# Designs tried in a protein design chat: VHH binders against Glutamate 5-kinase (proB). Part 11

Target 1, 356 residues: Glutamate 5-kinase (proB), of Aquifex aeolicus (o67209)
Amino acid sequence: MRIVFKIGSNLLETDEGDIDLSFLSKLAEGIKKLHSFGDKVLIVSSGAVLSGAKKLGIKEKPKDLTLKQALASVGQSYLMHLYDTIFSNYGLKVGQVLLTKDVFSKEKEERFKNAKSTLEKLLELGVVPVINENDAVAVEELVFGDNDFLAVYVSFMVNADLLVIFSSAGGLKDDKDRIIPVVEDIEKVFKYVRGTGTSFGTGGMRSKLEATRLATTLNIPVIITSKEENILDLRNLKTKGTLFKPSKRKLRNALKVIATLEEPKGIIVVDRGAQEALKAGKSLLPAGVVSVQGNFKRGDVVSIQNEEGLIIGKGKVNFSSEEIEKIKGLKTSEVRKLLNTTKDEVIHRDNMVIFL
Key: E = the ipSAE of ESMFold2; O = the ipSAE of OpenDDE; V2 = 0.75 times the mean of E and O plus 0.25 times the DockQ between their complexes.

## First folded at step 4 (VHH)

Design b7a (from b7 with N31D Y105W; framework vhh_7d4b_2; at its last look DockQ between E and O 0.01; V2 from the best seeds 0.00; counts 0 for: pae E 8.4 > 2, placed apart)
Fold by OpenDDE, look of step 4:
Structure b7a (fold): chain B 356 residues (1-356), chain A 123 residues (1-123)
Amino acid sequence: as target 1 above (356 residues)
Amino acid sequence: QVQLVESGGGVVQPGRSLRLSCAASGFTFSDYAMGWYRQAPGKQRELVASISESGGSTNYADSVKGRFTISRDNSKNTMYLQMNSLKPEDTAVYYCAKDRIEYSWGTWDFDYWGQGTQVTVSS
């Protein structure tokens, strides 16, 4: 079996704020056992920024991108040191693979192939790949946003038999705060996601479910569980958390779905002129934006809707929902002045799919 | 051949309710997101509501949120629109719509419509 473990940033720390070495040790021990069965394991790790902050004694959450990038650099180095040290105690070897979102773009198929080849070679060599986002150099437009999706993409890339997402929640809980042991149809359980009331999830369990939905449609079972899980049980799809079974539904083009962006986190309504421009293969400019719905950040995927309410495409935005609200209808020169930016496009043509 | 047949329209007073149905045939109903459009006289056709393949996800126009409910029964190849608290501005021909592609991931691109059913809300 090929198993992908996704480890969130919150799981890498103890209640005291230290790196949870005990969990890493447990993971290593478990992986060693899995290896004994001939299984291959990949780790999608998070927490580079957090780890960097801890290493440098910074207590406040960084808001500045440059600081985040710097912290990610420090943190990733530190994390890999810990992985290497701890895993070595169990006779395991680790390899670092840092990815950016564009590796999964249609336009960069070569990068995808290269990344896949690297991962396959590592697995062939008996190495545990530790995958993380390349935060140190990633711009907001290239950020995965949540490593849950990265984990799904990696799972797809290596044809994983199982994706395991570790969560502090321990699983998906129903309206009575009970862990749902098995989910046959993930669409039926979105109602249990406790959200901020927004129709678009930007994180938390909703994000996990969205990622899980993608995974299950790609015929990959997903387990969401806690750190207390028995790693060996996972091999048999036994969990104290939630098992999401593969969907009975088959995607027409899985690669296209992956390459053509994540689930939309908002809607941009465009005017007729913009619609025609998009149809002609042009980028979406602020002047063509009529309205914006949802709360999303730079780099997020949104739906493109015309004035008649028809969804005509989707794409990755270069501006946040707040920024778009400010610049909608403006000319490029006005946008640059207002936001002090060099970006001209709300959505670049290369980062969108048009359905017309 | 894809067929969408709407029913349930009529004339009602403001504040009343109607339930529209759309009977679908000629395609694998459960594989496609579905939606309702409406077109009022002199206005452009607009999306009213949409529903995912399984019915687990729904979307509504702001003008109908809290009043309309879209649902589907895949076993019957039928989609529904429960319209409550109807207003005169809801007067339109309502069209059942099929997504262009299967599994559109919330980006529902509708390219096929039924013949429509008239809904008139008047005092």
Scores: ipSAE 0.012, ipTM 0.262, lowest interface PAE 8.3, mean pLDDT 86
Fold by ESMFold2, look of step 4:
Structure b7a (fold): chain B 356 residues (1-356), chain A 123 residues (1-123)
Amino acid sequence: as target 1 above (356 residues)
Amino acid sequence: QVQLVESGGGVVQPGRSLRLSCAASGFTFSDYAMGWYRQAPGKQRELVASISESGGSTNYADSVKGRFTISRDNSKNTMYLQMNSLKPEDTAVYYCAKDRIEYSWGTWDFDYWGQGTQVTVSS
């Protein structure tokens, strides 16, 4: 098995705010056992900026980009030192891998391939890759805790069999504050995570659920659990937390690329009838289009949104934004007349990913 | 149905150049890595060059490195092989090949070929 563990900054701390060396040791011991079973393990680790702030005694969340980048440099060095030192006590070798968003872009295929090749070679050498964002050189605002999506992208890149997200919540809780042990349809559980986030570290259970939805759409199972988990049970998909089963809709690789590596150029809002047709595997027709947002051309990828504002999918359009504006709501015969075309679908089912 | 049609073969003198083309249809060309194979009489078919889906990554057999250049134009659904400084040992039938799976990400498995085009390098 290939297993990706995602560890957030809050999980790297004890209740007293110190780095949780006990958890890192537990993790290292578990990974040593997993290696004895022939498993391969990667870690996606957050908390560089936070760790830098703590090491330098800075108590307020940094607002200045240059300060955040400097703190990330200090914190990343410190985190890797801890991983290396603790893991070495269990005979494990670690390798630092720092990634930027552009690695996960269809337009920069060579970057993706190089990162993938590096991770594959590290696993071949028996090394545990420890992956984080390269916050020191990011030109956009730094954020704490965004690595949930990075963990999904890494899981996709290495064809992971399981993504495990450690969370202080210990799993997804229902309205009676009980851990839900298994989720088969992730869309039905979003109601349990309304508008939440923490003031320290970005992302909460809502963010983890959104990342999980992407992972399960990519046919990757996800476990969200706590530090108290039995690491060895995870290889059997057994958890004290929540198991999110992968989607039964098997995706071709081209659709996985659309779901992960292509940024949407716009949004198409669809009505309820179209939403149901899309869930059933049908193409998006002009009759189901309510509105179009953004400027895009034929072949571009767009987001598909329902009337409540929920993103329900992504796909490549057969028509430009201007053309779709002219034909939205029309029947096939009207479209053919207006655009002098034989194409009927706004987005063909073979070029569309549905997250529902 | 998938179609790969090679062209541009012929008889040329040693040291000369030749450009092969592969016209592709029946699949989304830009989603697949592509390659050129060759087969001389009595020998196994060998991979000569390969190119990623976008054209950003290429690989060459040692025997042709520095002399051959693979390229693709996804807007025209066409792959090319520019063959410079041709030698008699380059004589073979050259085949355009398609990766079995879209976006296989470096584990290309070329399992579909065209009919081939003959390249003969002789004095």
Scores: ipSAE 0.012, ipTM 0.503, lowest interface PAE 8.4, mean pLDDT 85
ESMFold2 (binder alone), look of step 4: mean pLDDT 83; pTM 0.834

Design b7b (from b7 with N31D E53R I101Y Y105W; framework vhh_7d4b_2; at its last look DockQ between E and O 0.56; V2 from the best seeds 0.00; counts 0 for: pae E 21.9 > 2)
Fold by OpenDDE, look of step 4:
Structure b7b (fold): chain B 356 residues (1-356), chain A 123 residues (1-123)
Amino acid sequence: as target 1 above (356 residues)
Amino acid sequence: QVQLVESGGGVVQPGRSLRLSCAASGFTFSDYAMGWYRQAPGKQRELVASISRSGGSTNYADSVKGRFTISRDNSKNTMYLQMNSLKPEDTAVYYCAKDRYEYSWGTWDFDYWGQGTQVTVSS
């Protein structure tokens, strides 16, 4: 099996504010055992900024981008030192791979191929790749947002059999604060996520579910679990956390999906007519928009939802959320007049993936 | 155009081994689950073994479990079937199969087959 482990920044920290070396050791031990079964393991790590702050004795969360980048640089070096040191105790070798969002862009296909080749070679060599975002040079447009999505993309890239996301929550909890052991349809469990249904953040359980939804749509099973999980049990999809099964939906042109899909920053609800048009390969027009959720700007990726609440696609918008709110339901002629624009489509077909 | 070319078949005595190969072209090999089917004279075509995109997951028919091993090399666009301890009942035309859907997991739907290679097990 090929297994991707996603480790969040909070999991690398002890209650005392130190790096959780015990967890890393546990992970190393587990991976060693997995290797003995012939499994390949990749780690998607986070916490570079946090680790850098700790290393430099900075206690406040940085707000400045430059400071974050600097801290990420220091922290990534420190993290890799820890990975290398701890994993070496178990006879494991690690390799660093830093990625930016553009590695999955249509325009940079070569980068994707190169990254894939590197990861494959590392796996061939019996090395555990440690993947992180290249935060030191990343700008807003190149940021994955949450490493949850990075983990999904990496999983896709290496044809992973399983994605495991470690979380302090230990799993998805229902309204009674009970861990849901198995999720067959992820759309049915979004209601359990705490927060405003309109908040599209890069963190928390909602982000994890969004990433998980993407993964399951790509036919990758996902486990969200805690640090207390028995790593060997994961081979059998046994978990103390939550198992998300792959979607029954079959995707066409999955490569295009990966290239187009980013963390959605909003939702556009479309009417039945628009749904049919989209299914037929047409662009999304303002006339077919029923409602808009979220705050997003031109060029952002949003989810497309039908009136029944089903996510039917994703795409890059040509208008901001505010603009779409103004033009929803209008004819092209009216839109042009209102916004003084030559653009006719809310989402162009070339910038859209439909799951139907 | 999708092409699947089987090789490695032949005539062997019971208890012997054969290794089949399937060379794939015309599609991104690593994006699809693959499988082996066989059809004996007068019988329906049956699934023998299947393998996931990465090779991390394999399935076998009960009749061949423990004797046959399916594997793949994505770098060579080739799938293999190692057949050990062959029996007369293993006599059939063996077909390489491709999943209908890319990036499938768990349940596969095979809808494309090669021309097949003859395997004969006889004393």
Scores: ipSAE 0.012, ipTM 0.287, lowest interface PAE 8.8, mean pLDDT 86
Fold by ESMFold2, look of step 4:
Structure b7b (fold): chain B 356 residues (1-356), chain A 123 residues (1-123)
Amino acid sequence: as target 1 above (356 residues)
Amino acid sequence: QVQLVESGGGVVQPGRSLRLSCAASGFTFSDYAMGWYRQAPGKQRELVASISRSGGSTNYADSVKGRFTISRDNSKNTMYLQMNSLKPEDTAVYYCAKDRYEYSWGTWDFDYWGQGTQVTVSS
């Protein structure tokens, strides 16, 4: 089994604000035992900026990009020292891997391949990779989030069997503050985080659910749990937190690449009828298109958005943005005459990923 | 064309070992969980062992736990079942099976089986 553990910044600290060395030791002990079962483990770690701020005595949250990058440098150095020292006590070897967003782009395929090959070689050598974003040189965050999305992309890159997100929240709670043990349909539980916290907060449960939705769409199960978890139970998908089952809709690899590595070149806004048809597994027809945003060509990947602004999918278009503008709202026969084509769909169901 | 070809079956005495192989072709082997099923005369087909895409997670039926070991070699597109300490109750046709879906969660939905290989354990 390949397991990716994501350690959030809140989890990296004790309740008193110190670096939680006891948790790191517990994790190392658990990973040693997982290795005895033949499992492979990777860690995606957050907290470099905040750790740097604490080490330098900076109590105000940094908002300046250059200061954040400097603090990340200080904090990342300290964090890797702790990982190396503590994990060595359990006979574990760690390897630092710092990634930027461009690694996860189809246009830079060689970078994705090189990163994947490095991680695979580290696992072959019995090393536990410790992965973080290269915050010192990063100019953009990955897809609206903390390292939750990085953990999903890493999980995809290494064909992980399980993604475990450690969180101080301990799992997803219902409206009575009870941990929900199993989620089969993640869309049904977004109501429990609607309107919680700030919309722009990092490391919140909303962002974790968005990352989890991507992971489960990619057919990767996710556990969100706390540091009180029994590490060995996780390989059996047993948790004190929340288990999110992968989507029942299995995706072929080409669609997973569309969902992760292909940057959308534009947006197609669809009406509610089209949204329901797409959720049911049908193709996007011109009749369901409300508007087109951006400039793109046949074969480009676009985002699919509902009228409320929610991104509900991604797919490859059969027509350019200009062609779609001409045919939106038309019946299939009218499209065929206007564009002199036999194609019926703006996006064929086989070239589309739906997140609903 | 998906093809699964089992080999390594035979007739053995109790307490002996056999190693089954499943050669796979026609699909990207490393993207699918795989399993071994068996069907004894007059019984329903049952899951014996299963293995994740990377080989990192395995599951076994209680009746074979500790005696059988499933493994895979993704570079050779081959799955194996090492069967030690064989008992007469292990007599069955053994099938390798492919999960229906790329990248799956620990409940498998097998969509194709091989032709099977006979394992007979008798004195």
Scores: ipSAE 0.000, ipTM 0.127, lowest interface PAE 21.9, mean pLDDT 82
ESMFold2 (binder alone), look of step 4: mean pLDDT 85; pTM 0.864

Design b7c (from b7 with E53S I101Y Y105F T107E; framework vhh_7d4b_2; at its last look DockQ between E and O 0.04; V2 from the best seeds 0.00; counts 0 for: pae E 24.0 > 2, placed apart)
Fold by OpenDDE, look of step 4:
Structure b7c (fold): chain B 356 residues (1-356), chain A 123 residues (1-123)
Amino acid sequence: as target 1 above (356 residues)
Amino acid sequence: QVQLVESGGGVVQPGRSLRLSCAASGFTFSNYAMGWYRQAPGKQRELVASISSSGGSTNYADSVKGRFTISRDNSKNTMYLQMNSLKPEDTAVYYCAKDRYEYSFGEWDFDYWGQGTQVTVSS
């Protein structure tokens, strides 16, 4: 089995504010055992900025991008030192792979292939890849937003059999604060996520669920669990947390999905006619848009939802949320006149994935 | 040009084993799900086993489950089918199959086959 472990920044810290070396040791021990079964493990790490801040004695959360980048640089070095040291105690070797969002872009297919090749080679060599976002050089446009999505993308890249997201929550909790052990349909459990319906992908359990939704759509099972989890149990999809089963939805071309699917910044609701058109392989036109939710810019990825509330796809928009609000329901001729644009499509077919 | 070349077929007695190989060329082998089909005389071609691009996921027909093992070596662009405990009912031409789509998720769509190799199980 190929297993991806996503470790959030909060999990790398103790209650006292130190790096949780105990957890890392546990992880190493577990991975060693998994290796004994022939499993391959990848780690998607986070917390570079936080680790850097700690290393430099900075207590305040950095607000400045340059400072964040600098801290990420320091922190990533420190984290890798810890990974290397601790994992070495268990006879494990680690390799660093820093990625930016553009590695998963259609325009840079070569980078994707190269990254994949690197990861595959590391796995072949028996090395545990430690993947993180290249925060030191990442600009806003190149940021994954949350390493939860990075973990999903990495899982896709290496054809992982399982994605494990460690969370302080220990799993998805229902309205009675009970961990849901198994989720067959992730759409049914979004109601349990606490938060303002307006925040798209900004972290927390919602972000995790959004990432998980993507993963399950890609036929990757996901486990959200705590640091207290028995790592060996995960091999059998046994967890104290929540198991999310793969979706029954079919995707024909995963590469297209990767190229198109990012953290959604909004939702476009489409009418039945548009749904059918999209299913038939056509672009999304303004006339088929019923409503728009969220605040997003041209070039952002949004979810496509039908009138029944079902997410039927995702795509990159050619118009901002404000523009779409103005042009929704209009004919092409009207759109051109109103916005003085030559663009006719809200989302071009080549820039969308339909799940139907 | 895509090429799939099957080998390893032959005539064996019931209970014996055979190992089929499929040598692939003309495409990025590691990016495609692969499968084995078989066609017996007078019967429709049927899926025997399938394997994901990485080899991490495998599927088997009920009739061969526990007896057949599908595997692949991406470094050699080769897929294998280990057939144990062969039965007369396993007699067929076995075909190597390639998924239509690169990086496919969900149901695999096999649309390209090799020339096949004959497997005969008889006393």
Scores: ipSAE 0.006, ipTM 0.276, lowest interface PAE 10.4, mean pLDDT 86
Fold by ESMFold2, look of step 4:
Structure b7c (fold): chain B 356 residues (1-356), chain A 123 residues (1-123)
Amino acid sequence: as target 1 above (356 residues)
Amino acid sequence: QVQLVESGGGVVQPGRSLRLSCAASGFTFSNYAMGWYRQAPGKQRELVASISSSGGSTNYADSVKGRFTISRDNSKNTMYLQMNSLKPEDTAVYYCAKDRYEYSFGEWDFDYWGQGTQVTVSS
């Protein structure tokens, strides 16, 4: 198995605000045992800014980007030193990998290939890659904004068999604060993530569910759990937290690329009937299009959005944004006459990924 | 280590069918485009069919189009070539080939081949 562990900033801290060396040791011991089964393990770690703030004695969250970048620079060095030191006690070797969002772009395919080759080689050498965003040089436009999505993209990059997200929440809780042990249809559980905002945070359980939805659409199972988890149970999909089963719709690799590496050039808003048809595996027809946003050409990838503003999919358009504006709401015969074309669909089902 | 092992070759009469298999190991098969090449004695290897990493895009040489079908099963790390309506000119050693790059979009660069399997079409 290939297993990706995602470790959040808060999970790296004890109650006293120190880095939780006991948890790091538990991870190292567990990973050593997983290696004995022939498993490959990667870590997506946050905490560089936090570690830098602690090392410099800065008690408040940084306000500006430049300070965040400086703190990340200081903290990343310290964080990797801790991983290396603790993991060495268990005979494990770590390798630092810092990524930016442009690594996961079809337009910069060479970067994706280079990063993937590096991770593959590290795994072949028996090294545990420790991956973080390159916060020191990342501008907001090129940042994932949340390491949960970075963990999903890394999981896609290495064809992970399992993504495990460690969270202080310990799993997804229902409306009676009980951990839901298994989720088969992630859309049915979004109702449990009310009030995901915090005074200082940008991520939360809703963000984790959106990342999880992407991962399960990519046919990757996800576990969200706490640091009290039994690491070995995870390879058997047993958890004290929540297991999110992968989508039963097996996604072709080309569609996985559309879902991850192809940045949408615009948005197509669809009506309720079209949403249900897309969920059922049908193509997007002009009759179901409500509006078009952005400027794009035939063959570009766009996001598909419902009337409530939820992104429900991505796909390659058969028509430009201007052409779609002319044909939205029309029947196929009218489209063929107006545009002098034989195409029937705005987005063909074979070029579409639906996240629902 | 990368390994590609072809099987399913043999001697058949014209008009008959054969199915070639390529068992792959030592790399993440589902990330790479794959192809079938063939080489008759004294000739250069020629690409006869290729398939994208997902299986969603295929390409065929004109000489085999409509007769050969390339496919893959990423869960079994195996690529196939179904060869129907075989002709004597299809006689060659057939090689499974791996693209050099993961997730290539368009031009493949097949740079690794297996040992090959002999296909002979004669009456």
Scores: ipSAE 0.000, ipTM 0.103, lowest interface PAE 24.0, mean pLDDT 83
ESMFold2 (binder alone), look of step 4: mean pLDDT 87; pTM 0.877

Design e2a (from e2 with Y52T K58Y V101T; framework vhh_7sr4_2; at its last look DockQ between E and O 0.01; V2 from the best seeds 0.00; counts 0 for: pae E 17.3 > 2, placed apart)
Fold by OpenDDE, look of step 4:
Structure e2a (fold): chain B 356 residues (1-356), chain A 119 residues (1-119)
Amino acid sequence: as target 1 above (356 residues)
Amino acid sequence: EVKLVESGGGLVQPGGSLRLSCAASGFTFSDYEMGWYRQTPGKQRDLVADITSGGDTYYGDSVKGRFTISRDNTKNTVYLQMNSLKPEDTAVYYCAAETYTEWSGYDYWGQGTQVTVSS
């Protein structure tokens, strides 16, 4: 079994502001046991900037990009020292792998292959890879946003059997502040994180759910749990937190690539009717398009967004952004007349991934 | 040239059975995952069943217990035994050969065969 552990920055800290060495020890001990069962474990770590700030005695959150990058450099070194030291106590060896978002780009095949091969070799050698974003050199355009998505992409890259996201929340909570033990349909639980005033994809539980949705779409089960979790129980998908089951639909490999390695070149906003049609497995028609953002050409991959601002899918377009702007809201007959085309669909269902 | 040719489709009454066959050529059959998909007009092409090169099988929820996928590597043929057919099983059924690399997935498709379940 291959398991990816995502460790958030807040979890690496004690209440007093120190690095939580006890948690690292717990992880190491757990991983050692998992190794004894033949399992492979990867860690997606975060908190490099924070760790760097602590190391240098900087108390304020940095706003300057260069400072953030410098702190990430210092912090990552410090974190790896801690991982190495603590894990060595349990006879474990660790390896550092720093990634940028472009490693998961269709245009950079070699980078993806190299990263994958490195991780595979580390696993072969019995080493625990510790993965983090390469913040020291990353520019705004190359950031994952948070390491939740990095964890999903890494899970995809290594064909993980399970993604475990450790969270201070301990799991997804309902409106009564109760942890939901099992989620069969992730769309039914987004309501519990809506209306928090936070923008989409900016972190927190919403970000975790968005990442989790992608993972489950890729047929990877996800557990969101706390530091109090029994690591061995995870082998049996037993958790004190929330288990998100994989999607019932198995994606074609080509669609997995669209979901993970194709950078969207724009956004198509669809109306409620179109959303329902897409959920029912239909193609996206011009009549269901509300608006289009970005500049893209035929054949490009774009994100599909609903009127509430939620990304609900990705797909290859049959029309350019300019064309879509002209045909949005029109009936098929009108589209054919206007563009002198035989194409009826903005995105054909066979070229689309829906996360709902 | 890669070629997938489906056969065995047709009209059947509810509760009836059909056996689809897909003859493959132009590639090393034993190295590919083979699958059956079905599609109705205006809908996505859905996976019905697939079988890996190693013989592991997957079934869509709607066909579990009723359909069986199998392969004969000596004949370069994949089969879909469909029992207890229902009207909702009506669709064009496609045979697919799927390859997967670290970077991409690729599908070869047959021309499709119509399956109609009707009283």
Scores: ipSAE 0.139, ipTM 0.607, lowest interface PAE 2.3, mean pLDDT 90
Fold by ESMFold2, look of step 4:
Structure e2a (fold): chain B 356 residues (1-356), chain A 119 residues (1-119)
Amino acid sequence: as target 1 above (356 residues)
Amino acid sequence: EVKLVESGGGLVQPGGSLRLSCAASGFTFSDYEMGWYRQTPGKQRDLVADITSGGDTYYGDSVKGRFTISRDNTKNTVYLQMNSLKPEDTAVYYCAAETYTEWSGYDYWGQGTQVTVSS
């Protein structure tokens, strides 16, 4: 079984603000046992900036991008030293892998394949890859923003059987502040989260749910739990946190590529009726289109957004942005009468992935 | 839905003043640090000013003494008073919000408002 663990910066701290070496030891002990069952484990780790600040004795949160990048450089070295030293006590070997967002681009297919091959080889060698974003050289437009999505992309890249996200929240909580143990339909639980959209920067449980939605759409189960979790239970999908079951609908590989590696060239906003039809597996018709954002051509990939601003899918358009502007809002019968037997869907169901 | 909406940008003469506002909704405003950033084409975003939930302020070196950040938690609004404007202050100005516990940068960003300082 291939298991990806995602560890955020705040999970690497104790209550006193020091690096939590006890948690790293617990993780190493658990991974040693998982290896004895034949499992393979990868870690997507944050904490380079935190580790750098600790190493240099800097108490105040950095506000300056250049300082953050410098601290990430110092901290990445220190963080990997800690992983290597602690994991060595359990007979585990680690390998550093630093990635940037452009590795996950269809236009840079060679970089994706090279990164995948490296991770696969590390797993064959019995090594635990420790993956982070390459913060020291990243510019804002190439940064993931949050390692939750990096963990999902890595999980896709290595065909992970499970993604585990460690969170200080310990799981998704309902309106009575109780951890929900199992989620089968992730769309029904977005009501329990505060805060952020998908613009610049992401944080908190909402961004974790958006990353989780992508992972479950890719047919990867997700567990969100705390550092108090029993690591061995996770291989059996048992958790003190929240288990998010994978989507029942299996995606073709081409749709997985659209969902992960293809950059959207624009946005199509759809009404509530169209959202329900898309959730039911129907194609996107002009009647359901509210607005079009961006300039794109036939065959381009676009994001599909509801009127509340939630990205609900991605797909390849049959019409340009200009053409869609002309036909949006027309009923299928009107389009078919005008065009007789011509194609009438904006995005065909076979070229669309829906995250709902 | 989280929204940060900047306003108050525009064209001003060198030496003039401008006041930017950022109206926030969709989150508990008083829990967040608020900041202003600016970006010229082809450059990285630079910190202009930020203000903690407790009211402590920080300013970039190029604007210190000329700009003042403030917040009104009752209106969920952060302000940037810009005085003695110079042509090099020309940029798109972004409002940002960040939680206290995350070191990965600001969690939310506005769409930006253009400030142009020219004769």
Scores: ipSAE 0.000, ipTM 0.246, lowest interface PAE 17.3, mean pLDDT 81
ESMFold2 (binder alone), look of step 4: mean pLDDT 80; pTM 0.801

